VHH binders against q9xw16. Designs and how they scored, part 80

Target 1, 132 residues: q9xw16
Amino acid sequence: MSGWNAYIDTMTAAAPSIKRCAIVGAADGSVWARTEADNVFKASEEELKTFVALFNDVTQVPAKGADIEGVHYVVPRTEESLIFGKKENTGFFAVKTKSAVLIAVYEGPNEVAAQVRKAVESMQTYLNNAGY
Key: E = the ipSAE of ESMFold2; O = the ipSAE of OpenDDE; V2 = 0.75 times the mean of E and O plus 0.25 times the DockQ between their complexes.

## First folded at step 6 (VHH)

Design s2 (framework vhh_6fv0_2; at its last look DockQ between E and O 0.77; V2 from the best seeds 0.00; counts 0 for: pae E 3.0 > 2)
Fold by ESMFold2-Fast, scan of step 6:
Structure s2 (fold): chain B 132 residues (1-132), chain A 119 residues (1-119)
Amino acid sequence: as target 1 above (132 residues)
Amino acid sequence: QVQLQESGGGLVQPGGSLRLSCAASGFTFSDYWMYWVRQAPEKGLEWVSTINTGGGSTYYKDSVKGRFTVSRDNAKNTLYLQMNSLKPEDAAQYYCARGDLPPYGSDYRGQGTQVTVSS
C-alpha cells in the first residue's frame, strides 16, 4: 500500500530513462504523487495549474510550447490526450485521463523516448479503465 | 466479495527458486492489472511487479529484474510469480493485489505467502 506512488514506481520501472515524474489532478494540477529526494519533481503549484489547463485546448500548445519545472519545452505536435516536448537531450510526455494528468520527464535520444511514451500511455489506459 | 489467496512460499537456499500463485475470485480477473507486493521483516511494503490485463506488459522492481517473472492465466483467474536466483534480501511475506488504486489498500487482502531464504 504505497498509494499513488505505486503508479510512479510502475512507470519508472517500465522506462528507467524517466528522471522525474508526477501524477496530478486534471482539474487543478494538485500533486497526487511525484518522485522525491534526488529525483524530486520540482514544478510549482501555479506551473502545474497552468500546465493541466493546456489539455483544454491542445491545438494551441505547439505555438507556445510548455513549461515544466521552470524549463521551457518545444512541443512539436499534440494529440487529443497527449502533450510531449523536447529541450535538447531532455523531454517529457504528459497524458490526460478522466481525473489525472501523468507527467514524465526523461533524458536520452528518440529510442529512449519511445519506451517512455509506451510506459506513460500504458498507465493512462490502466487509470482510465479504473475510472480515473 | 473480492478474494485473493496466495500460495507457494517456503524456505529455500540462496540461489534457489520458488513459484508463487494467487487465486482470485469475486471479480472479473481479466479486467484488472495485478500486482505483487512484499513486506520484509522490519520493513515497509514494497512493490515488486505489475502485469497488465492481457499479460503482454510486465514491470519489475530494479532489484528483481532478470530473476523474477510475473505471468497470469485469465482462464484460471490465477496470477503467478516465478522467482529464480533468490537472495537473502528477497525474504518477505508476498501479497498479490488487484490493480485498483493502491491508496485504498483494501485489495492487499489475505495472509500472503512467506518466503524465507537461508542456508
Scores: ipSAE 0.000, ipTM 0.165, lowest interface PAE 12.2, mean pLDDT 81
Fold by ESMFold2, look of step 8:
Structure s2 (fold): chain B 132 residues (1-132), chain A 119 residues (1-119)
Amino acid sequence: as target 1 above (132 residues)
Amino acid sequence: QVQLQESGGGLVQPGGSLRLSCAASGFTFSDYWMYWVRQAPEKGLEWVSTINTGGGSTYYKDSVKGRFTVSRDNAKNTLYLQMNSLKPEDAAQYYCARGDLPPYGSDYRGQGTQVTVSS
């Protein structure tokens, strides 16, 4: 196990509604770590390259939506380093750090979304402060 | 160089307690999240617990939640794991670790400390 895998485990423990998550390189979508085994995060690296590029101009993302794992999400809002996607009873939060994008896919109503957001933002802050 | 040294393992009965310590050197300990992992014979390495830089946020694998408590003393560069209500399935070599490896691979961890739970 690497420290990147421990971050995956930490996020899923912090917000149990997270069903799949990944840490990917911000420049190229390369997978640094992901949930594995029965809950594999199945996005291809080519799909992830397209996904991380959304952070190049987050202001255009709400009009287009976002695709991950072959699923299209409505994007109700973004912030400079955050994309929130929603489809039915599922959603995702993605946050960008200096070098990485953290992606968490969750299930549940909007009430659980706050814990998912807090989990990914806590990790975002730590990685940014550490230079990642 | 980053160095981590675990101690405090031993033999206990089911339901017993142990407190593990991890002495850190070679880096600014207070700037890093730290975590505990464990490995039982013929099994893979599994994550146990994480603690943030200041100790205000702690995270646990479900099977140890409520029984284990991670803590840190940044003035002493030391990480702790208080393990209560130990079960046979908790028996393993326990390692403290620091993440942030540039490529995917092994993290920084010590030699570990053995926890054995009879029966």
Scores: ipSAE 0.380, ipTM 0.745, lowest interface PAE 3.0, mean pLDDT 88
Fold by OpenDDE, look of step 8:
Structure s2 (fold): chain B 132 residues (1-132), chain A 119 residues (1-119)
Amino acid sequence: as target 1 above (132 residues)
Amino acid sequence: QVQLQESGGGLVQPGGSLRLSCAASGFTFSDYWMYWVRQAPEKGLEWVSTINTGGGSTYYKDSVKGRFTVSRDNAKNTLYLQMNSLKPEDAAQYYCARGDLPPYGSDYRGQGTQVTVSS
């Protein structure tokens, strides 16, 4: 287990509604860490490569949505370093740091989204402050 | 060089308490989130707790919530884990760890301290 795995566990602990999450390279979508066991994050390398590239122009993402783990999500809006999507009672938050993209897939009503966002943004802030 | 040294382990009865310490050196302790991990016999390394740089945010494995408390003293470069209401399943070698960022892709941890819970 690496420090990145501990960060995965930390985010999951911070927001219990998170079902799966991953830390991937912002440049190529390479997986640095992910949830495993019963909650394996299963996005393919090709999918992640495409996903992280969305951050190159986030303004276009709401028009086409985003795919994670073979699931298509509606993206209501984006921010410079934030992409979030919704599908029924599920959704995702993805935040970009200098070097990484943090992705959290959650399940629950809309009110759980705030806690998920806070979890990933807290980690984002830490990594950014560290220069990554 | 980065060094971590755990202490405070021992043998306790179920329901007992222990307080683990981790002395850190060789890096700016206050700049890093720190975490505790443990490894029980014939099991893999598992995450136990994380604490942010200032100590204001703490996170726990579900099975230890309400029983374990992580804290830190940045002035002393020390990480702590207060373990109350210990259970047999808590028995393990406990390590403090510093998560590494790229390009290292690994973490530093000490030699660990043994926690045994037995009647």
Scores: ipSAE 0.604, ipTM 0.826, lowest interface PAE 0.9, mean pLDDT 92
ESMFold2 (binder alone), look of step 8: mean pLDDT 83; pTM 0.848

Design s20 (framework vhh_6fv0_2)
Fold by ESMFold2-Fast, scan of step 6:
Order: sequence, then C-alpha cells, then structure tokens
Structure s20 (fold): chain B 132 residues (1-132), chain A 119 residues (1-119)
Amino acid sequence: as target 1 above (132 residues)
Amino acid sequence: QVQLQESGGGLVQPGGSLRLSCAASGFTFSDYWMYWVRQAPEKGLEWVSTINTGGGSTYYKDSVKGRFTVSRDNAKNTLYLQMNSLKPEDAAQYYCAKGDLPPYGDDYRGQGTQVTVSS
C-alpha cells in the first residue's frame, strides 16, 4: 500500500465513527487510498469522477444533492471547499485540497458528525500546508 | 534528494524490546507527518503508526497499541519506534515513510530494518 493509506488509517483512528473513507484525486476522482476489507469504500470510478466535479461549482450542489456509494444524500449547504450530506442516520463530509478530495462516510447522531468533520478538516489543513 | 535511513532492527525473543530509528534528510523534516509501515514475507505493506509534525498526536494499528510508541526529534531529523512486548507476528522489514507523494504506490521509503522475533 501507498503512503496515502497511512492518512486513511490516521483519519479513522482520530474519528472512530467513520465507517468508510477515501482520498481521491481532485482532477479526476482517481482513488489514492481508501478503507478496505470490512470497511471497503465502494464508490465506482464513474461516481467519483462525477463527485469531484461538484467542487467546480459547489453552489449547485444543495439543489441536486450528491451520490456516494450509490446512496443519494441531501446536501443542506456547502462551503467553498466543503460538501456534506445527510441521509437518515448516515452522513458524509467531503473536503477539497489543492490536489485531493477527502471523503468520509459515518453513521450516528450529530454529536459524532462533529468529530468526523474535525478529523477531515484537520487532514485537509495538513495536506494543503504540505502542498497537496 | 529525499533520504530515509532506518536502523535498530535485529533478532529478539518473544516479549523482548527493540528501538528503531529513522534518519531523514533532503526535506524539511519538521513540516511533515511521518509514519512507520512494515512488510512481512509474502504479505503486503501494512501501516503501523503515524506521528504528526510536532509529535503531540500519535496513532497506532490496533494490534500494536499499548506495545509500540512512536516519537520524533525534529532537532535531529529523526523518527523513532519503541517496540515492547514483541510477538512473532511483529517480525517484518520495517520502513519509515514520508507518506504524502501521489500517485499512491510510488512513495519513497528507506531501505528498511529487519525485525526477527524467534526463540
């Protein structure tokens, strides 16, 4: 495995409520690293290509929602480099860096959502500072 | 050029201890998260531990938690892994890594240091 897998492991250790996550290329949605085995992140290459393109104009996302792992999420609002969604007791946070998009899918109430967001944003800050 | 040089491996009996070191050069060591990975014969690389830039946050593979401690000395550009209560399943070639080079699979690692656990 690559060095990017260490960052997947780091995020899941920081926020145990993350069920599945991935780091993908911002330009094309290519998978750099993802959770595997019992926690495999199941999004197709086509779905990820579509998903990362949402960051080209995040203002359109709340009207359409977003699809991750074949699940359609309601996106209540976006920030310039953040898309998050909710569907029942499942949710996701996705953040864009210069070269990557980090996606974390979690299950649980709003309390665990805050922990997941913090973990993802911490990694976003680190990668941006490292030039990625 | 990025250079990573591991040392400190060796032969130890089950329950023994080893301290691995990784000397880094060719980049600003204090600006990067660092991690340890290992590879046993006929197995893939597996992540062992991560440490943030300042050393205040550490993360571990479940099977080593409580037994291994990662640390760093930014003044010496050196990363460490203290391994206690070693088990046969810990036997592997250990590598330190600067883990942030895309595309994945092409990250630079050092030559590694061999850890053997046998009686």
Scores: ipSAE 0.006, ipTM 0.325, lowest interface PAE 9.2, mean pLDDT 83

Design s21 (framework vhh_6fv0_2)
Fold by ESMFold2-Fast, scan of step 6:
Structure s21 (fold): chain B 132 residues (1-132), chain A 119 residues (1-119)
Amino acid sequence: as target 1 above (132 residues)
Amino acid sequence: QVQLQESGGGLVQPGGSLRLSCAASGFTFSDYWMYWVRQAPEKGLEWVSTINTGGGSTYYKDSVKGRFTVSRDNAKNTLYLQMNSLKPEDAAQYYCAKGDLPPYGPDYRGQGTQVTVSS
């Protein structure tokens, strides 16, 4: 059986421009896996609980933005089960599956952002098909 | 269907060199980032290198930086990994993978090419 860390490794391999990422429970924001050591994802349990609740109505998010790791991101728009944000040279993509929310924080230009989005959406599809 | 066929592996002595190739078909190769991953006996899959769509941006695992060079030829739908100064720790089955798919899934990788470093 694969542990959840294997999916973190898969996303990082697919898009090495991901600086930090995590897989959290969609219902409560509990951390299932995250990057560690020099790439540790530092969001608190309370922050993640607030963040995953944004998926209850993504249409409200662009008006208020989103907070990840104590950083406030501008969210220009949302799509179905996708929230993404930008702050200067950093950004994130977050997608919801049946049971999980995948969060990837990256740094870099638009080409980097596009590839990070592809990696996160591919993993979203994979996990949904696996029943997660 | 996506097909990836690795080749170029073999037996080399420490300090030797090999060039791996990956022939891709079943998708528009030039639209995707590509990567190399490896798996040694009794170890998990390990990311080695990534290259962007145009080949102008490359990324490497710290332990191979300066020794390995990834490149691609979009006209030939082929990905390459030039491996210099090979060490015993580099011995593994090497796989290429399409950047938008999980590289650890067997349905998304070829059979790989084996690299052995010994005398």
Scores: ipSAE 0.006, ipTM 0.180, lowest interface PAE 11.8, mean pLDDT 81

Design s22 (framework vhh_6fv0_2)
Fold by ESMFold2-Fast, scan of step 6:
Structure s22 (fold): chain B 132 residues (1-132), chain A 119 residues (1-119)
Amino acid sequence: as target 1 above (132 residues)
Amino acid sequence: QVQLQESGGGLVQPGGSLRLSCAASGFTFSDYWMYWVRQAPEKGLEWVSTINTGGGSTYYKDSVKGRFTVSRDNAKNTLYLQMNSLKPEDAAQYYCAKGDLPPYGFDYRGQGTQVTVSS
């Protein structure tokens, strides 16, 4: 097991509505860790490279939306270092740190979305404080 | 430099309890999140629990949730795992770990402490 797997486990324990998640390199979208087995995160290398590049100009994302695992999400707005999207009862939160992008895909209403966002942002804060 | 010394394991019956301790030295304990991980015979290393720097946020593997409680005493540089309602599937060598520099893995230095549960 890699060290990054503990962060995946911590996020999914904090927000059980997370269906799939991953930690990827901010520069190239390379996968550092992801959920496995029945909850494997299925984004391709090319899709992840395209996705992390969205953080170069988050202001353009709401006009186009974002694709994760071949699914197109409506992105209602972005914040500095945060992209989130919705598609019916599913959604995602993605946050950028200095070296990484954390992506969590979830299912559920707005109440579970808030829990997922909190888990992802808590991990973002921890990694930023650690210099990542 | 970083040293972690686990203790408190032993043989217990199903439904029994054990309290594990981890004495930490060689780093500023209060500045780091700490982890418990375990390795059962014939299995890989498995994450069990996480605790933040102040001890106010704790996270658990689903199968131990409600039975195990992680805590820490920063004044004593000690990490604890209270294990209640132990099951045969909990039998393993338990290690405390400091996840210092991901992605390089856990920086645990101790030999661990063995937990055996009768079937």
Scores: ipSAE 0.006, ipTM 0.286, lowest interface PAE 10.5, mean pLDDT 82

Design s23 (framework vhh_6fv0_2)
Fold by ESMFold2-Fast, scan of step 6:
Structure s23 (fold): chain B 132 residues (1-132), chain A 119 residues (1-119)
Amino acid sequence: as target 1 above (132 residues)
Amino acid sequence: QVQLQESGGGLVQPGGSLRLSCAASGFTFSDYWMYWVRQAPEKGLEWVSTINTGGGSTYYKDSVKGRFTVSRDNAKNTLYLQMNSLKPEDAAQYYCAKGDLPPYGTDYRGQGTQVTVSS
């Protein structure tokens, strides 16, 4: 069927408030798919490698925060396979599967954040069930 | 059956160039993002480059940016990697990978083509 770009399209269709997102390798942060053009996800290889390594011990993340696209986010708390952060009117949700990390950046209030989280967690479940 | 066949590797001197090809069959090539990955002796697999379905968006490992160019010819079901200004650290077995699979792995990855950089 379609490549990994189809999963990006599915997430953005489910939560239109997602501004930018990517699917990256859990081991190294390699980009498997990302939003393009005016919505291009702008993280460097070094930043993504650092970010995915945070999932090795998520309990340390709230003390330090997280960097995505050169923006430092406050991480108020984490769950086993979920890191989320906020900075002013923007935020992100990142979830780890067996082989991938899904990252979605959004803008908006708490109601928007809840919808983005649901979209990302639904995709996490789908990919885990597919063996990824 | 999905098949990927790499070619174009060889021995080149530092600063030289090579053009790798990956012939794809058994799937609709134009529907998939494609990747180049490499494995140097005694090292793990490294992602090198990604290209989208139409070839308009390309992504590179920082250390190869400006030296390597990925491209594709959907009419010929072929993926390319033009490698210029080759360095000793680029010596590796190079593989192409289909975009609906993780770039790292053995399944559905091609057999690879060997790149050696020495005098």
Scores: ipSAE 0.056, ipTM 0.479, lowest interface PAE 6.2, mean pLDDT 85

Design s24 (framework vhh_6fv0_2)
Fold by ESMFold2-Fast, scan of step 6:
Structure s24 (fold): chain B 132 residues (1-132), chain A 119 residues (1-119)
Amino acid sequence: as target 1 above (132 residues)
Amino acid sequence: QVQLQESGGGLVQPGGSLRLSCAASGFTFSDYWMYWVRQAPEKGLEWVSTINTGGGSTYYKDSVKGRFTVSRDNAKNTLYLQMNSLKPEDAAQYYCAKGDLPPYGYDYRGQGTQVTVSS
């Protein structure tokens, strides 16, 4: 797994409002890298399997919402490879690449959400170009 | 305005060494994480290495770990990549990039420096 943590560090440096994030396998939700220690991304293997399966048909997600770290988020809409949600002053952006799903949980008003979205979409492009 | 100029590439035999340099200008170099990426023929961009602002934390792609060493000289606004024990699969165009995530394609500054590994 060595080396994948650098992508986590790069993403959080680009958007400091990200509190926790992870890179997981698109097929099975296996964790490739995540924030650790005081910012540990807490999601079970089973929760991540369920979450990545949402990308099989994103059009169904707004009706159900999404669960990350045991927290239920309202998902107002989705895009082809993007799921995002909000709960009070917290939110998340998740994007799918060829082989991975990037999940970033942030805190702050809607103004910081644009910065977080830009960071995860930039990483999505970066990983797709790298063959992931 | 932001400029990054790579140099030090060339032809080397398998097992050989090269040292790449990246001269930075147009921004406060010491405020940014820097990284090296490469692109081989018929492959996408590959992340190779990352270094933090002070140079105390470094990260590497698994296949280059133990063979490549990234470093920086903030007084000279220069980033380096020491490449040892080069393999044919390391042949690629090498680019340096600022700590901002590259948005797409060749949005790296400069034209890169070509590394060729052949017998």
Scores: ipSAE 0.006, ipTM 0.158, lowest interface PAE 11.4, mean pLDDT 81

Design s25 (framework vhh_6fv0_2)
Fold by ESMFold2-Fast, scan of step 6:
Structure s25 (fold): chain B 132 residues (1-132), chain A 119 residues (1-119)
Amino acid sequence: as target 1 above (132 residues)
Amino acid sequence: QVQLQESGGGLVQPGGSLRLSCAASGFTFSDYWMYWVRQAPEKGLEWVSTINTGGGSTYYKDSVKGRFTVSRDNAKNTLYLQMNSLKPEDAAQYYCAKGDLPPYSSDYRGQGTQVTVSS
């Protein structure tokens, strides 16, 4: 287990509706840490390379959507360092820092989504301030 | 140079208590989240607890909730872990870690402090 698992554990404790999450390298999509066992984050290395490349131009993402764990999500809009998507009662938030991309997959209604977004953005702010 | 020095480990009976300390130097302690990790013999490193910069937010591994309390004293550059109701499965080498620990590395981890729980 890498030291980065402490961040994943912190995020899931702050927002229990997160079902699976990962921290990956912004340049190559390499996995730094992810949820395991019954909550294993299942994205392939190739899928993650494709996903992190979306942050090179987030304005193109709403037209095509995004794929995470083999599931295609509708992306209604993006912000400079934020991509989020929805599919039925599931969704994700992904944020980019200087060196990393944080991805959190959740399940639940819009009230739950707001809590997950807050947890992910708080961690993004912390990592940026720490130089990551 | 970043330095972390753990202390306070020892041998305790099941149900006993220990207080671990981590003295930090070489960086602005109050600017970083800190966390405790442990490694039992022949097992991987596992996360135990996290504390934010001000000490107002704390998080715990499910199996230690209600028994362990993490705290920090920013004026003394010291991190603490109060461990109550210790169980045999808590026996491990305990390490403190700076919140910006790089992936794939144990850099910024100290030498650790050994906790043994003997029945």
Scores: ipSAE 0.007, ipTM 0.344, lowest interface PAE 8.6, mean pLDDT 83

Design s26 (framework vhh_6fv0_2)
Fold by ESMFold2-Fast, scan of step 6:
Structure s26 (fold): chain B 132 residues (1-132), chain A 119 residues (1-119)
Amino acid sequence: as target 1 above (132 residues)
Amino acid sequence: QVQLQESGGGLVQPGGSLRLSCAASGFTFSDYWMYWVRQAPEKGLEWVSTINTGGGSTYYKDSVKGRFTVSRDNAKNTLYLQMNSLKPEDAAQYYCAKGDLPPYDSDYRGQGTQVTVSS
């Protein structure tokens, strides 16, 4: 497949610890690709529109947190193109590229989080280099 | 490899002050954001504060804003939390944590320092 699903497959193969993920439009949160079937990414388009807007001013995010798939995450800090958070047994990493936002949800300790962050940042670099 | 040692906790009356310290080793302290987190008895871990690498950007849990101040001394590899106007709700075990990942795994935080607020 030449579509965006190929990038989802590549990322989940590189980091099997990713439970669910999506690639969405940076401007509007529209879903370009997401995990499906047994690991379907469940965020609504309204929630994603709100989420991608957080990248317009990431400095406000740590105070209020972020919502993904109806779960409110504590976001202890941000970087210009990175938001990550944790709630109990689940966590996420989200990175912004020129045209897209990648969101990966995982479960597990910081060792798992480190692997997921690496996979997401590698894909961010690839997509930026590809003009996305 | 990463070692974090908290100190400065104790018993204080409501309205009192404490200064917590965290001595860091096993990594290049000045390259990392740092966190303070806390856990009250029979409650989950709660994020309290974040400080960036240079100390110029700080973030706080809403309930501690204006009362707590996080700071760091990169020359001494030490993180601080100045706690003023302490309330009973602030009583908890306080931990520092390395800021590259979420601070919920015990391998990334120290042993903690106990803060008790009682009249």
Scores: ipSAE 0.087, ipTM 0.464, lowest interface PAE 5.6, mean pLDDT 84

Design s27 (framework vhh_6fv0_2)
Fold by ESMFold2-Fast, scan of step 6:
Structure s27 (fold): chain B 132 residues (1-132), chain A 119 residues (1-119)
Amino acid sequence: as target 1 above (132 residues)
Amino acid sequence: QVQLQESGGGLVQPGGSLRLSCAASGFTFSDYWMYWVRQAPEKGLEWVSTINTGGGSTYYKDSVKGRFTVSRDNAKNTLYLQMNSLKPEDAAQYYCAKGDLPPYNSDYRGQGTQVTVSS
């Protein structure tokens, strides 16, 4: 277990509806930590590189959507450092920090989504304050 | 030099309580999230709990919720884990860790503190 794995565990404990999540490098999408075993985060290296590049101009994302783990999500809107999407009963929240992108994939209704967003944004705030 | 020293482990019977402490030095303790991790014989490292910088947000492994309480005293640079209603499955070596963001390495200091729950 790396130090980064504790953050994965913290996010999952804060919002149990998170099914899979990862912390990846903002520059290249390299995986720093991810959920493993029965809930392993399975995005490819190429997909993650493409995904983190979306943060270079989030205003373009709603027109194109986003792909995570081979699933195409509709992205209804974005905020400065936040991309989120929905596809039927699944969804994701991704936030960018100075050096990282946090990605959480969840299942459930909008009430569940709000808790996932809160968990991810709390971690984003801490990482930014820590210089990451 | 970052140093973390755990203490407070011991032998208790099922249903007993222990309070673990982690003395931190070599960094600005109040600027970091902290966490507890444990390792039982022949098992991997297992996350137990996390606490934010101010102590107002805490997170727990499902199996310890309601029984364990993590806290911190930033003035004393000390992290705590109050363990109540201990079960045999809680027996493990317990480590504290700085909520650091290392390049893929664990940041556990010292030998941890051993918790044994007999019968």
Scores: ipSAE 0.028, ipTM 0.441, lowest interface PAE 7.3, mean pLDDT 83

Design s28 (framework vhh_6fv0_2)
Fold by ESMFold2-Fast, scan of step 6:
Structure s28 (fold): chain B 132 residues (1-132), chain A 119 residues (1-119)
Amino acid sequence: as target 1 above (132 residues)
Amino acid sequence: QVQLQESGGGLVQPGGSLRLSCAASGFTFSDYWMYWVRQAPEKGLEWVSTINTGGGSTYYKDSVKGRFTVSRDNAKNTLYLQMNSLKPEDAAQYYCAKGDIPPYGSDYRGQGTQVTVSS
């Protein structure tokens, strides 16, 4: 069974502007699935462990920003289960479910960001409803 | 066991319309995202559309945007695909798929429903 890779495919099909994405464990940042080959998601295990720990207190994140794939992003605001960041023409959305964190990196203008956010939040809802 | 039964295919002329249905059984339909996928002769399996549990969020392959509309009736355990302005490139066997199984897994490998577009 290919498992979690099918959900990566579903997200990227829903928002083709996603350049790289991953589904990781909320407790430890372990990679369950990620984009590969020409679109390989390059975050290290240490970076992902640090990143998922940000969801323990999202109110601190806008002051410090967040690092994904060695890139430091400005985080303008957070919600309890949502961190998003921006750096020039690139950005990310990350959402937490009960058991997972979904991370999607995109490139493009504000219209692209809105599409990516919708795709990530829709998958967040699906996974929460499925018990993840 | 999970069963998905597609219907509503047929032969249409270019520019015509068809409405496909998928009757679901063996699982709590309202708890799952659903997908439409298609396979044309001499082509691989292709994702067409996605709908979330409540039907409020829908997604489409770029080539079908504005022409196809996916919807669902959770009370009837039925998924629909309204296909308008059909093109020869849309001719394929259409299948529905359940979201908790990889979208292209074996549980959707029922007979499907064939769409033929005469050109």
Scores: ipSAE 0.000, ipTM 0.154, lowest interface PAE 13.7, mean pLDDT 81

Design s29 (framework vhh_6fv0_2)
Fold by ESMFold2-Fast, scan of step 6:
Structure s29 (fold): chain B 132 residues (1-132), chain A 119 residues (1-119)
Amino acid sequence: as target 1 above (132 residues)
Amino acid sequence: QVQLQESGGGLVQPGGSLRLSCAASGFTFSDYWMYWVRQAPEKGLEWVSTINTGGGSTYYKDSVKGRFTVSRDNAKNTLYLQMNSLKPEDAAQYYCAKGEPPPYGSDYRGQGTQVTVSS
């Protein structure tokens, strides 16, 4: 178990509606840690390389959407270090830190989405403050 | 150099209590989230609990909720785990950790402290 696995466990404990999540390298999308077993995060390495590259110019993302685990999400808007998307009852939040991208896929309505966003942003703030 | 030293383990009967301590040095303890992990002989390493920098937010593995309490004393650079209502399934080597991303370190340091629950 890597050091990053504890952060995966912490995020899922903070927001139980997270079904799958991962922490990946911001430069290349390499997986540092992800949910496993019954909730395995199954995005391909090629898909993750494409996904993290979206943070190079987030203004392009709403026009094209984003793909995670072979699912195409509508991205209504972006913020400088945040991409989020929805597809019916499923959604995701992805945030960039200095060295990493945190991706959380969840299921549920808007109230659930707010809890997931808080969990991901809390982790983003901590990692940035720690220099990661 | 980051150093973490766990203590407080021992043998207890089911339903008993133990208080684990983790003495930290070599880094600014109050700037980091800390966590407890454990490893039973027949299982892999598993996460138990996390505490934020100020101690105001704590998170637990479902099976220990209501029984375990994590806390910290930033003035003493010490992390604690109060374990109540211990069960045989809680028997494991317990480690405290400051998460370090690979390849820059491991998720725990030191030898840990052994918890055994008699039947």
Scores: ipSAE 0.046, ipTM 0.479, lowest interface PAE 6.9, mean pLDDT 84

